# VH-VL binders against Mucin-19 (Muc19): the designs that were tried, part 1

Scores and structures below are computed, not measured.

Target 1, 175 residues: Mucin-19 (Muc19), of Mus musculus (Mouse) (q6pze0r851to1025)
Amino acid sequence: STCHVYGEGHFRTFDGESYSFDGLCQYTFLEDYCGQENGTFRILIESVPCCENGLTCSRKVIVTFQDQNIILQDGKVTAVQTAESTDCRERSANLYSIHTVGLYLIVKLLNGIILIWDKYTKVSVILDPSWQNKVCGLCGNNNGDLKDDFTTRHSSVAAGALEFANSWKTSQECS
Unless a header shows other numbers, all headers, positions and changes below count from the first letter of the chain; antibody chains are not in Kabat numbers.
F, E and O are the ipSAE of ESMFold2-Fast, ESMFold2 and OpenDDE, as the mean of both directions, binder to target and target to binder. V2 is 0.75 times the mean of E and O plus 0.25 times the DockQ between their complexes.
Where letters were taken out, [cut] stands.
The coordinates of atoms that the task and the answers printed are left out; those that the model quotes come from them. Centres of patches stay.

## First folded at step 1 (VH-VL)

Design d7 (from d6 with heavy chain L99Q S100E E101Y W102D E103I P105T)
Fold by OpenDDE, look of step 5:
Parts: C-alpha cells; sequence; structure tokens
Structure d7 (fold): chain C 175 residues (1-175), chain A 121 residues (1-121), chain B 113 residues (1-113)
C-alpha cells in the first residue's frame, strides 16, 4: 500500500481516499500506536512556501525511528541521533538506509517502511501488508475501508478533510 | 499505436517568446510522463525536464530551471515547452518523449519527431 | 552530475562484422535495492529522433533486432551489434537515469567501412 502527498496539498491515503489540504503547520503524516504518545515510528510533514504568495515550494519531512531523527529538507537529508549512545552509531547504520535514485531520495527503515521524496513537494510512503490496520495520520488507517480514512487523532471520523487534517497537527497552538 | 506529434519548425529573433507543443495519442496521456530533450546542432542529447500531465507535476534540470517552462493540457493530450525570451543559444532541435509512470523509470520509449528552433538576428 | 563517456567517438565496421560501443559512468548506476543498472541505449539515424534500443542495461526494447545487445554493470557498459547491417548506420547514445539530472553520453557514430 502506498500513500502520497504532492503539489498544493493533494493527498491519497493507503486505502485510496483522495483529498486536498494545504495547512501551514506540522502534521503527523504517518505513525503507529495511534492514540498513544510513544510509537515505534513517526513521519511528520510541513509545507515550505516559495514566497509569501502561499504556493508550496517544497515539503519538509521528519522521520523519527527509534533513537534516530531523519530530516528531509532543502533537497538534503540530515540524520540526528536523539540518544547519546556510542553503541548506537553502529546500530544506526542498520536502522535505515538512504538512496538517491533519479529525482528521488529513498529512505528505507528497518521495519520495512519506505519513504520516497522528490526533493520537492511529493512524499510517498510504502507499507508492506504487515502494517494493515496498524497506522494512522494523514495517510489514513490502512484498513481497506475508505469510509473511515478520516479517522482523527481522537479516534473519531471527521466529516471533512479540514477537520481530519487539523486533528493531526503536532501542536494545537499552530493555526 | 503510440505517437507523439510535435509542432512545426520555428524561426525566431532574440527576445521573442515561443511555445512549442507535443501531442500524444494511442495511449492514456495522463498516465505517462512527458520529457523534453534538447539537441544543439551537431551535438548530443540534453535532458531538460519532465511533466506528469495527470496533475501537471513538473521537474526541471538545474541547467534549464528558470530558462524554460514545461506545461501540459491533458484535455487535448498536449505538452508544451515555452520561452519568454529566446536567445541565439536556444537554437536547437527539441524532442518530446514518453516516460513510464514508474517513479524509478528514466528512459524514454517513444519520441516525437522533433521541433527545430532557429534563433537568429 | 553523473558524467557518461562513450568510446570510441566514431567507429567504422564492415557489413556483417561486429560493432562494439563502450559507455562509462563517473559513478555506479547500479541500484543495490533492486540490483538493476539504470542505463539505456538509443539509436539516432540522420534526420530522425532517438530510438530506444536497450533499457536496464541489457533488456532489449520490443521490435529491436536480436543483433543488438547490452551488457555491463556498475560503471562499465557495452552495446554490441553482432552483425552490422546497412540500416544500423547511426549515432548511438548511452543514458543514465540513476540520478538527476539524467545524462547522456556524447554519442558514437557508427559507419560502414
Amino acid sequence: as target 1 above (175 residues)
Amino acid sequence: EVQLVQSGAEVKKPGESLKISCKGSGYSFTNYWIGWVRQMPGKGLEWMGIIYPGDSYTRYSPSFQGQVTISADKSISTAYLQWSSLKASDTAMYYCARQEYDILTGYFDYWGQGTLVTVSS
Amino acid sequence: DIVMTQSPDSLAVSLGERATINCKSSQSVLYSSDNKNYLAWYQQKPGQPPKLLIYWASTRESGVPDRFSGSGSGTDFTLTISSLQAEDVAVYYCQQYYDSPYTFGQGTKVEIK
């Protein structure tokens, strides 16, 4: 299953639901352990405007996986270790891999999740079948049902895309 | 049969604007990328950029970023390459070519016949 | 940018004889995840657009005669015409699509000796 975001906030969920949303905050694109504070991974996205005209020029992506933070921004990838463990450097090399192929940066996590970024506005996440009904965020819940793709952070089904997307803000202070 | 038909040859002066076209037929135009390739006289091939007609998603080579505009009208299965102000150095053959939707694919399986653009004073 | 270098620049071969064109990339175009070489070969006859011959380094495009073959991996690639025909007179280009911007070799002109 694949989830996409591109352009001025065009989304396609894992289950195939399409919607548009162009917020200026940071949002949970995908995570596990829905409704809990500490999952095993989290993918956050932010729109980067070109100018004050409101057009999206790029999309910043932050991947948190174990003790690693991977930041996709300005056409580059940076990795920051969150825990001071000397042993983690060797482990970090096995936790994820980064590849440049064509127009894209590809991040492969040890848990099987693949993130594809075109260094611009398009972000794609690929899940293997083992992640069925185990995720949430702007990408939906990957349960095969389009009707409940707008499941909010509070486990309710939103009536529209705006309510749905706003529920996945990482900070409620952001408007 | 898959075909890409490009607009006719152009003779222009420096400073003039130009828009050339590439019409696709024989396939689902919105499901394949269209790329533009420049070939200066007696020279090799240069990748300029690509567009996905389905949503007009566009990427440019750094060498051509800001120098040209690539666009598409999916309603008539046509892609465009345009200049706001031509230079003599823009004199070349320009080809449109089809690329599969696969994000990892970067080869072109079908090509237009080319549009010759001549820019001279 | 990945630089593609072809050799030779020009090649004259007798009819029915083997023609060999080499292409070298400044860095590997082999993708470790799928074990594919992101390399294509094109044929361009005078006054015509390029025609795709080979993709993924060794896969022949539909309709391309079996006398055309591609080989190699990593940074070194070869296009072979096992028995040169009159209609094979053209300029041949290799192209990498491993990294943006996609780049072509400078071309190899194949002529009849």
Scores: ipSAE 0.036, ipTM 0.677, lowest interface PAE 4.2, mean pLDDT 90
Fold by ESMFold2, look of step 5:
Structure d7 (fold): chain C 175 residues (1-175), chain A 121 residues (1-121), chain B 113 residues (1-113)
Amino acid sequence: as target 1 above (175 residues)
Amino acid sequence: EVQLVQSGAEVKKPGESLKISCKGSGYSFTNYWIGWVRQMPGKGLEWMGIIYPGDSYTRYSPSFQGQVTISADKSISTAYLQWSSLKASDTAMYYCARQEYDILTGYFDYWGQGTLVTVSS
Amino acid sequence: DIVMTQSPDSLAVSLGERATINCKSSQSVLYSSDNKNYLAWYQQKPGQPPKLLIYWASTRESGVPDRFSGSGSGTDFTLTISSLQAEDVAVYYCQQYYDSPYTFGQGTKVEIK
């Protein structure tokens, strides 16, 4: 299953729902926390506007996976180990791979998540079948049912994309 | 039979606008990328950019960003390359070419016949 | 940008003889995850658009004669025409599609000696 965003916030969810949302805050693209503390990953996105016209020029992507923060920004990728990991075996393990292919930079995670970024505005995530019905965020819940793809952070089904997308904002201070 | 048919040759003056076309047939137009390639007189091939007509997503080579606009009208299976203000240095042959949907197959399997654009005072 | 450099710029070969065209990339175009070289070869005959010959460095496109073969890996690639025919007079281009912008070599003109 594939979810993507491009341009001025044109989304397609894992279950095939399409919507537009042009927010300038940081949002949860997808995660497996979904209201719990025992999640294993988060993917956050931010639209980066052009200085001249306020249109989206790029996107910043932040991936939290295991003890790693993987940051995609300005056409580059940086991996930073979180302060909570002290296990050198975790540091020596290849928990992800990063490649540039075609138009894209590709991050493959051990957990079966593939993140694809065109180094510009387009971000795509591909999930293997094991993630069915285990994720939430702007990409929807990957349960094969379009009826609840607009499920908010608070587990209610929004009537429209704006309410849905704003519920996935990571900071109430951004407006 | 897969075909890409381009619009005819153009003779223009500097400062004029121009929109050339590339019509695809014999395949599912929205399921393949269309790229544009410039060939300056007596020179090699130069990738300008690419569009996926299914969602109109576009990417440009840095050397062409802001110089041209790539677009498509999927209802008539046609891609476009356009200039708002031509320069003499835009004199070249312009090809459209098809790329498979999989972004890992960025080679061009079918090419249009080319459109010669001549810009002179 | 990945720079593609072909050698020679021009090549004269007798009918029925072997023609060899080299292409070197400024960085590897081998994608380790699938072990494929993201390299294609095109033929451009006079007055015609380019035509795809080889992709993935060594895979012939359907309908391309067996006398055309591609080889190499990483940064060094070769197009071989095992027995040159009159219809093979053209300019040949290599192209990488490993990273944007997709770039072409400068071309190698093949002529009959």
Scores: ipSAE 0.007, ipTM 0.594, lowest interface PAE 8.9, mean pLDDT 85

Design n2
Fold by OpenDDE, look of step 2:
Structure n2 (fold): chain C 175 residues (1-175), chain A 123 residues (1-123), chain B 107 residues (1-107)
Amino acid sequence: as target 1 above (175 residues)
Amino acid sequence: QVQLQESGPGLVKPSQTLSLTCTVSGGSISSGDYYWSWIRQPPGKGLEWIGYIYYSGSTDYNPSLKSRVTMSVDTSKNQFSLKVNSVTAADTAVYYCARVDYDFWSGPYFDYWGQGTLVTVSS
Amino acid sequence: EIVMTQSPATLSLSPGERATLSCRASQSVSDYLAWYQQKPGQAPRLLIYDASNRATGIPARFSGSGSGTDFTLTISSLEPEDFAVYYCQQYSNWPLTFGGGTKAEIK
């Protein structure tokens, strides 16, 4: 299943729900924590507006996977090892791989998650069936039920896209 | 079959703004499946990509023209437009609008083109 | 930007002959390469995409090959309508760039 965001905040969840949201904060695009402490990955997104007209020029993506932070920004990918890890940076090669397909940048995580970025506004995540009902965020919960895709960070179902998306802000101080 | 048609003035004075519109028929700009682009060709010369626009308004421009180029889209009219500011004789060209096939596995390449419209910059 | 160089600038051939057009990229573009045909007074027409795939409606006499930095467009047997200018275009990196073109003219 595939989730993606493009343009001025057009989303399609794994279960096929479509909605629009154009917030300027940082949001949880996809994670497996879902209110628990034993999560293994988190994908955050931020819209980067154009200075000239306020349109979305790009999206910054931050992938946290084990002891690695992978940052997609300014048409480039950078990886930073967290300070908590004492493991050699050389081990990162086993945790993820980076590929270029045409103008797209593809990040493949060891856990089977594939992230695709056009270096601008399009961000897609591909999950294999093993991730069914194991994720949450702006991409929904991937449980096959479109009706509950607006499940918030608080495990309630939001009435609309704005409430849903705002629940997935990484900081409530951001408005 | 999708068709594209350029429209606008064929003559622009130096330092003025070149404005063109592309009307798309036989397909919707709002489908989200394609990008929409402008390409120009000076007389007797090759092709230069100007930029693209998505139906959502997202754009990207050739760095060589970025400071002077603005694209817009009107989904209600199934049109997208090009503006080039502060034109000089160097901007004299046939201007083409085109559909861009661009997905995760293919493109961007231009699969459908307008007939092109000559814009001459002259005092 | 990636510079695309086409050779020869002009190719003089007779109908029925084989045409071989070259396109070279300043850096690898993998197979992200398209070919266009432009006849006088007309817009370019897509011939080949992804280096070797014929676009819809393109005759079998047109074929593309190559990967990385060196690409070739081949017309196995030139028809009178094939005398035109041909452009290659890379879409591996922004900005999109075209070659300078090869003019196939009648000998």
Scores: ipSAE 0.182, ipTM 0.749, lowest interface PAE 2.3, mean pLDDT 92
Fold by ESMFold2, look of step 2:
Structure n2 (fold): chain C 175 residues (1-175), chain A 123 residues (1-123), chain B 107 residues (1-107)
Amino acid sequence: as target 1 above (175 residues)
Amino acid sequence: QVQLQESGPGLVKPSQTLSLTCTVSGGSISSGDYYWSWIRQPPGKGLEWIGYIYYSGSTDYNPSLKSRVTMSVDTSKNQFSLKVNSVTAADTAVYYCARVDYDFWSGPYFDYWGQGTLVTVSS
Amino acid sequence: EIVMTQSPATLSLSPGERATLSCRASQSVSDYLAWYQQKPGQAPRLLIYDASNRATGIPARFSGSGSGTDFTLTISSLEPEDFAVYYCQQYSNWPLTFGGGTKAEIK
């Protein structure tokens, strides 16, 4: 299953719901916390405007996975590790791999999540079948049912995309 | 039903700026679904990719031309444009505009092309 | 930059014959290769993408194969309209590059 966003906030969820939302804050694209404290990852996104015209030039993507932040920004990927380094394979991306396929930058996580970025506005996430019914965020819940794809952070089903998407904002300080 | 049409002068003098515009019909640049490219072909020779542009104005240029090339987009007119500075006889070519299919795992390749316009650099 | 080398430069064949056109990359491009046909006085036309997938509306006599560095375009039985110039293009690495072309002409 695939979720993606591109352009001025055009989303397609894992279950095939399409909507537009062009908020300028940071939002949860995908996570497995879903109202619990025992999640294993978060993928956050932000639209990055062009300085000259205010349109979306790129997207910043932050992957929180175990004790690492993997940041996709400015056409590059950077990992920041917070644990002490006692194993040389920690520096060799034991928890993830990064490579280029075509002109896409690909981040593969050990948990079966593949993040794909064109270095500009298009961000895609691919899940293997083991993630069915286990995720939430702007990408929907991956349960095969379009009727509850607008499930908010608070587990309610929103009537429209605006309420749904704003519920996934990560900071109230951004307005 | 997407059509691309190049327009601009057919003759440019050396050291001047070549300027071309591509008008898109039957589709929308502002949708963000596609990138838009210029490719050129000297007479009797092969194809050279010049660069592509996104609706936002974001560009990627062939490094061989980057210092001389500027592309721009006007979404309100559904057009994108190419400028090549300081042209010489080596810039004589048929210039094509094209739509770039640059979706997940399946691009960038050029699925719709304009008919091309010959630009001759001659004194 | 990835150099794409096409051979032969010219292929002289009769209608009904099988044509085999070669494209070699200077380094692996995986499956990220397209083929284009260019008839005299016309723009290129996409034939094959991702090495082996026919574009919409392309006749079944056109097929692509290969992966990595060596690629082949095959025309199983040449029609008169197939005598044109064929280009390959890689999209695995920056910048995008085309091969020099193979001209298929009537013997």
Scores: ipSAE 0.086, ipTM 0.677, lowest interface PAE 6.8, mean pLDDT 85

## First folded at step 4 (VH-VL)

Design c7 (from d7 with heavy chain N31D Q99H I103F L104F, light chain S33D S100T)
Fold by OpenDDE, look of step 7:
Structure c7 (fold): chain C 175 residues (1-175), chain A 121 residues (1-121), chain B 113 residues (1-113)
Amino acid sequence: as target 1 above (175 residues)
Amino acid sequence: EVQLVQSGAEVKKPGESLKISCKGSGYSFTDYWIGWVRQMPGKGLEWMGIIYPGDSYTRYSPSFQGQVTISADKSISTAYLQWSSLKASDTAMYYCARHEYDFFTGYFDYWGQGTLVTVSS
Amino acid sequence: DIVMTQSPDSLAVSLGERATINCKSSQSVLYSDDNKNYLAWYQQKPGQPPKLLIYWASTRESGVPDRFSGSGSGTDFTLTISSLQAEDVAVYYCQQYYDTPYTFGQGTKVEIK
C-alpha cells in the first residue's frame, strides 16, 4: 500500500481516497500512535512555499523512528539521534538506510516502511502488509475501507478533507 | 493490441435507467485507469470521471458528481457508466478511454469507439 | 478548475501550408518537480473518437506523423501541423491533466482552404 502527497497539497491515501489540502502548518502524515502512547514511528510534513504568496515548492519531512530523527529538507537528508549514543553511525545503519534513485531519495526503515521523496513536493510512503489497520494520519488508516479514510486524530470520521486534515495538525495554534 | 470496446447505441426515454459498458483487452486492465468523456451533439469533450479497476477507486468531475455512477468489474475487464434516471440533456456520445495508473498522469492514449445515448420523449 | 482556451475556434489552411493552433490554460500546468507540462493534444475526425497526438506538451504519440508537433510551456501551448494534409481535417483539442477535474479546450476545427 502506498500513500502520496504532491503538488499543492494533493493526497492519495493508502486505501485510495484522494483529496486536496494546502495547509501551512505541520501535520502528521503517518504514525502508529493513533491515540495510544506506545507508538513506534511518526512522519510529519510541512509545506515550503516558493515565495511569500507562492505555491508549494517543497515539503519538509520529519521521520521519528526509535531514537532517530530523519529530516528531509532542502534536497538533503539529515539524521539526528534523540538519545545519547556512543556510536550513532552504527545505530543508524541498523535502523534505516538511504538510497538515491534518479531524482528520488529513498529512506527505508527497519520496520518495513519506505519513504520516497523527490526532493521537492512529492512524498510517498510504502507500507508492508503487516501495517494493515495499524496506522493513522493524513494517509488514512490503511484498513482497506475508503469510507473511513478521513478518520481524525480524535477517532471520528470527518465529513470533509479540511476537517480531516486540520485534525492532524501537530499544533492547534497553527492556522 | 490495446482495445476498448463499448456497448451499442441506446435509445431511452426520460426517467429510465441506463448502464453502458466499456471492455478493455490487450493489456492489464487493473493497471490502468478508465475515464469517461461526454460529447454532446456538436460540442466539445467533457471529462466525467475516472476509475481505477484495481480497487474501484473513482473520481468524478464536480459537474457529474451525483449525476452518474462509474464502476468496474475487473474480472471481465469491463468499466461501466450508469444513470438512475435519464434526462433529455443526457443525450450525447460517451467515450471510455484508457488512462495510465500513475495518478500524476492523465492523458488518454486509447479510446473506445463511443456509445451514442439518445434520450427523448 | 483549470480553464483551457483554444484559438482560433476554426482555421482554414491550404494544403501543404502550416496550421497553428493555440491553447492557453488559466494556470500553469508545468510541474516544477519533473519540469513537465501536463498537456495533451487530441485529434478527432468526423464520426470517430478522439486520438491522442501529443502528450507532455511536446512528445508525439507512437504512429503520429512528424508533421505534428507540440510546443509551449506553463500556460501557453501550440500545436503545429507543418504541412497540412487532406486527412488532417478534424477538430483538435488540448487537455490539461495537471489537476482534477481534467479539462479540455473548446476545440479548433481545421479545414482545407
Scores: ipSAE 0.019, ipTM 0.631, lowest interface PAE 6.2, mean pLDDT 91
Fold by ESMFold2, look of step 7:
Structure c7 (fold): chain C 175 residues (1-175), chain A 121 residues (1-121), chain B 113 residues (1-113)
Amino acid sequence: as target 1 above (175 residues)
Amino acid sequence: EVQLVQSGAEVKKPGESLKISCKGSGYSFTDYWIGWVRQMPGKGLEWMGIIYPGDSYTRYSPSFQGQVTISADKSISTAYLQWSSLKASDTAMYYCARHEYDFFTGYFDYWGQGTLVTVSS
Amino acid sequence: DIVMTQSPDSLAVSLGERATINCKSSQSVLYSDDNKNYLAWYQQKPGQPPKLLIYWASTRESGVPDRFSGSGSGTDFTLTISSLQAEDVAVYYCQQYYDTPYTFGQGTKVEIK
């Protein structure tokens, strides 16, 4: 399953629903919390405007996975871990890896999530089959059913993309 | 059917500006990269750069960085290649071509007919 | 940049005979994670734009005759035309898409002997 966003907020969900939404806040792209406290990861996105035109210049991506905080911003990946040892070999069991192929920077999480970023506005997520029916956010719920792909944070099915997408805003203090 | 239709041949003098176009039809223009490829008379193919019209992200070959401008107007499904000041050495055939915005596809499946640019006194 | 070098620069082959074109890259274009070679072949007939023949080194594009085949891995690749036809007179190019800038070989001209 693949979900992506590009440009001025053009989304395609795991189940194939396409919609446009270019909010200026931070939004949940994908998570497994889905109304529970006991989730294991979140992927958050923010559109970063150009200072001159206000159009989207890039996207910032924030991944929280266990004690890993991985930030994709300014063409770079920044990973923050708690310091568990000064020995570099003890970090070889890291829960992610980073690769570059062609135009893309690829972050592979060992939980079966692959994050692909073109170092600009395009962000894509590919899920291992084990995540079927276990996720929510702007990417939809990955259940194979387009009818409920606009399920909001509050478990209602929105009539349109605007209501759906705004429900995934992470802070009411934005705007 | 997918088509890439380029603007017509140009005859220019050194120092003049030029903007040539590539119009896509029969597909979702904003879902594909558009690349520009130069072919000097009697020579092979040179990749100049690409643009993703969906967000206007552009990458240039180092050989062409600063020499040309690649742009797109997605409202009319058109990509452009532009020179601010042509040189005689810019005389060539210029092709546009597309590839899928798939993470692992960088081969060009459809090509425009080419635009011949001739720069001479 | 990844330099693509083709050999020969030109070749003449009798109708119905095999034509073989080699392409060598200055770096491997095999991505170990997906085990794919990021290599394409194009045909350019006189007065026409290039046409895609082969991608992923060996996968034939739809509508391309099965006499065209690609092989090789890593740095060494081959385009084979198993039985040359009159309409196969063209210049053939390899192209890598492993990393930017994408680069083409210098071309191989195929003629009827």
Scores: ipSAE 0.014, ipTM 0.572, lowest interface PAE 7.0, mean pLDDT 84

Design c8 (from d7 with heavy chain S56D I103W, light chain S33E S100Y)
Fold by OpenDDE, look of step 7:
Order: structure tokens, then sequence, then C-alpha cells
Structure c8 (fold): chain C 175 residues (1-175), chain A 121 residues (1-121), chain B 113 residues (1-113)
């Protein structure tokens, strides 16, 4: 299953729901916490507008996996290890791999999740079947049911895209 | 047989809007990218942007970002290139071209016949 | 942006002789993961759209005569016409598709001497 975001906030969930949302805050694109404290990964996204015309010129991505923070921004990737970890170079090599092409930056996590970034506005996440009904966020819950793709952070089903997307803001102070 | 058929030549004045079309046939329209290429009179080829009709994903060259809009209607297998306000410098031949199905591949194997756009006062 | 520079700008070759066009990219267009060069060659005759000749730097498109061949890797590429024919009079373009924006060379005009 694949989830996409591109352009001025066009989304395609794992279950195939399409919607648009042009928020300027930070949002949970995908995670497995889903209201619980025991999660293993989180992918956040932020739109980066153009200075000239206000259109989205890029999309910043932050991946939190284990003790690694992987940041995709300005056509580059940076990795930051938490202060609790030692020997970050050796551990990072085991937790994820990065493949850089002119067009794309591909991050493959040890947990089977693949993140593809076009260094612009498009972010794609590919899940293997083992992640069925185990995720949440703007990408939906990947349970095969299109009707409940708008499941909010609070485990309710939103009536529309705006309510749904706003529920996944990382901070309510941002509007 | 794969074919890309573009709309006819256009004669416009500066400030006017324009939308030209490119209709694909002989293949699955939603499984291939469509690119637009500009060629000014007596000049070389310039990549403008591409669109994937399957999900309407679009990329522009920085030189054309905000200057034109690329869109598609998959129900009629047609891609579009449009201007909100033409300039004399927009005078050129415009080609649509099919990109092979691969998000890593960017060569164009089939081309439209071209649409000549002339902008003069 | 990756800049594509062709040489020469124009070339006159006698019928039956070899024509050689060079294309240089400002950055490597070789992808290390698949070991492919993201480079294509096109032929454009007067009043016609461009026609794909070569992709992946050296793979000939279906229907393209054997006298056309592409070679090179990394930043330096060559299109060769082993025996120039009258119908080969055209402008030839190289194109990289390794990175956005896609970019073309300025073109090389091939004429009969």
Amino acid sequence: as target 1 above (175 residues)
Amino acid sequence: EVQLVQSGAEVKKPGESLKISCKGSGYSFTNYWIGWVRQMPGKGLEWMGIIYPGDDYTRYSPSFQGQVTISADKSISTAYLQWSSLKASDTAMYYCARQEYDWLTGYFDYWGQGTLVTVSS
Amino acid sequence: DIVMTQSPDSLAVSLGERATINCKSSQSVLYSEDNKNYLAWYQQKPGQPPKLLIYWASTRESGVPDRFSGSGSGTDFTLTISSLQAEDVAVYYCQQYYDYPYTFGQGTKVEIK
C-alpha cells in the first residue's frame, strides 16, 4: 500500500481516499502511536512556501524512528541521533538506509517502511502488508476501508478533510 | 498505435489567456507521464514540466513555475498547457510528449505534432 | 540545474562518412544504484517534432537504424552516425533526466558536406 502527498496539499491515503488540504502547520503524516504511548515511528510533514508567489515549493519531512531523527529539507537529508544513544554511525547503518538520486531521495527503514521524496512537494510512503490496520495520520489507517480513512487523532471519523487534517496538527497553536 | 494529437495553431495578443491541448490514444493514458516542451523560433528545446494523469502529480521547471499551468483530464485522455496572461515572449512551438512509465525515467518516446503559439500586438 | 553542452554547434559531413556529436553534462548523470546513465538523444528534422533515438545513453529506440549509436558514461557522451545518409540531416539534442529540471543540450546541426 502507498500513500502520497504532492502539490498544494493533495493527498491519497493507503486505502485510496483522495482529499486536499493546504495547511501551513506541521502534521502527522504517518505513525503507529495512534493515541498510545507505545509507538515505534513517526513521520511529520510541513509545507515550505515559495517566497515569490506563495505556492508550495517544497515539503519538509521529519522521520522519527528508534533513536534516529531523519530530516528531509532543502533537497538534503540530515540525521540526528538522540543524546541517549552511542555509536550512532554503526547503529544508523542498521536502522535505515538512504539512497540518493538526482530526482529522488529514498529512505528505507528497518521496519519495512519506504519513504520517497522528490526533493520538492511529493512524499510517498510504501507499507508492506504487515502494517495493515496498524497506522494512523494523514495517510489514514490502512485497514482496507475507505469509509473510515478520515479517522482523527481522537479516534473519531471526521466529516470532512479540513477537520480530519486539523486533528493531526502537532500543535494546536498553529492555524 | 500510440499517438499524441495537439490542438491547432493559436494567434493571440498580449494579455490574453490561452489553453492548448494534447490528446493521447493507443495506450493507457493514466499510466504514462506527459511533458511539455517549448521551442522558441530558431532555438533549442526547453523542458517546461510534466504531469502524471493517474494522480495529477505535476512538476515544473523553475523557469516556468508560476508562468503556466499544466493539467489533465484523464476521462478524455487529454493534457493541457495554459497561460493566464500571454506575453510576446511566449511566441513559440509547444510540444507535448509521452514519458515512459517509470517515476525514475524521463525520456520521451512519443511526441505530439506541436502547437504554434504566436503572440503579437 | 544540470547544464548540457553539445559540441560542435554545427557539423558538415560527407555522405557515407562518420558523424560524431559530443554532449557534456555539468554533473554526472550516472545513477550508482542501477548503473544507468540518464541520458537520451533526439533527432529533429525541419518542421517536425523531435524523435527519440537513444535512451540510457546507449540503448537504441525501436525502429532506429543501426548506424546510430550512443556511448559514454558519467559526464561525457557521444552520438555516432557511422555512415551519414541524406535523411540524417537534422538537429540533434542530448537530454538528461537524472534530475529536475530536465535539461537539453543546445543542439547540433548536422549537414551534408
Scores: ipSAE 0.074, ipTM 0.717, lowest interface PAE 3.1, mean pLDDT 90
Fold by ESMFold2, look of step 7:
Structure c8 (fold): chain C 175 residues (1-175), chain A 121 residues (1-121), chain B 113 residues (1-113)
Amino acid sequence: as target 1 above (175 residues)
Amino acid sequence: EVQLVQSGAEVKKPGESLKISCKGSGYSFTNYWIGWVRQMPGKGLEWMGIIYPGDDYTRYSPSFQGQVTISADKSISTAYLQWSSLKASDTAMYYCARQEYDWLTGYFDYWGQGTLVTVSS
Amino acid sequence: DIVMTQSPDSLAVSLGERATINCKSSQSVLYSEDNKNYLAWYQQKPGQPPKLLIYWASTRESGVPDRFSGSGSGTDFTLTISSLQAEDVAVYYCQQYYDYPYTFGQGTKVEIK
């Protein structure tokens, strides 16, 4: 299954719900924490406006996976370890791979998640089937049911996209 | 029969606007990419950008970003290339071409006949 | 950008003889995940649009005569016309679709000697 966002915040969830939302804060695109502390990853997104007209020029993507922060920004990918180790290269290299082909930069995580970025505004995530009904965020819950795709961070089902999407903001101080 | 039919030749002056068209037929228009390629007089081919008419997603070559607008009207199976203010250096042949949907394929299997754009004082 | 360089810029070949066109990319266009070369060849006859001949470096498009063949891998590619026909007079372009932006070679003009 695939979730994506592009342009001025045009989303399509894993279960096929389409909606528009382009807030200027950082939001949870996808995670497996879902209100618990024992998750294994988060994928966060931020819309980066063009200085000239305020429209979205790019998207920044932050992936937290194990002790790694993988950042997709400015057409490039960087990885920063959140904990020191005796062999950082070995630990990092075993957790993900990065490929460039066509218009795309592709990050394959060991956990069966494929992140595809066009180095511009389009971010796509493809999930291995093992992730069914195990995720949450702006991409929905991947359970095959459109009725609960607008499930907020607090496990309620929002009536519309705005309430739903704003619940996935990572900082309450951002407006 | 897959066919891409482009609008006719244009003669314009610098500063004028222009919108040329590319009409697809014989296939599911919204399921294939349409790309635009420039060929300046006596020169080779330059990839300008691409659109997926199914959702209007577009990407431009960096050298053409902000210089032209690529759009589509899926209700009439037509893609467009547009300039808001033409320059003499825009004089060229412009081709539309179809690209298979697979995100790993970037070659063009069918081409329009071309639209000659001449911009001179 | 991946620069595509063709050689020669032009060649003249007698009818029925072999024509060979080379294309070199500034970076490998072989994608390790599927082991395919992201390279295409086009033919552009005088006054006509380009026509796809070959994709994935060596796969002929439907309707392309078997005298056309592509070979090579990584950075070095060759288009071969095994027995040149009169209708093969054209400019030939290679194109990479491995990385953004997609780029074409400068073209090789093929004429009958």
Scores: ipSAE 0.065, ipTM 0.665, lowest interface PAE 5.9, mean pLDDT 86

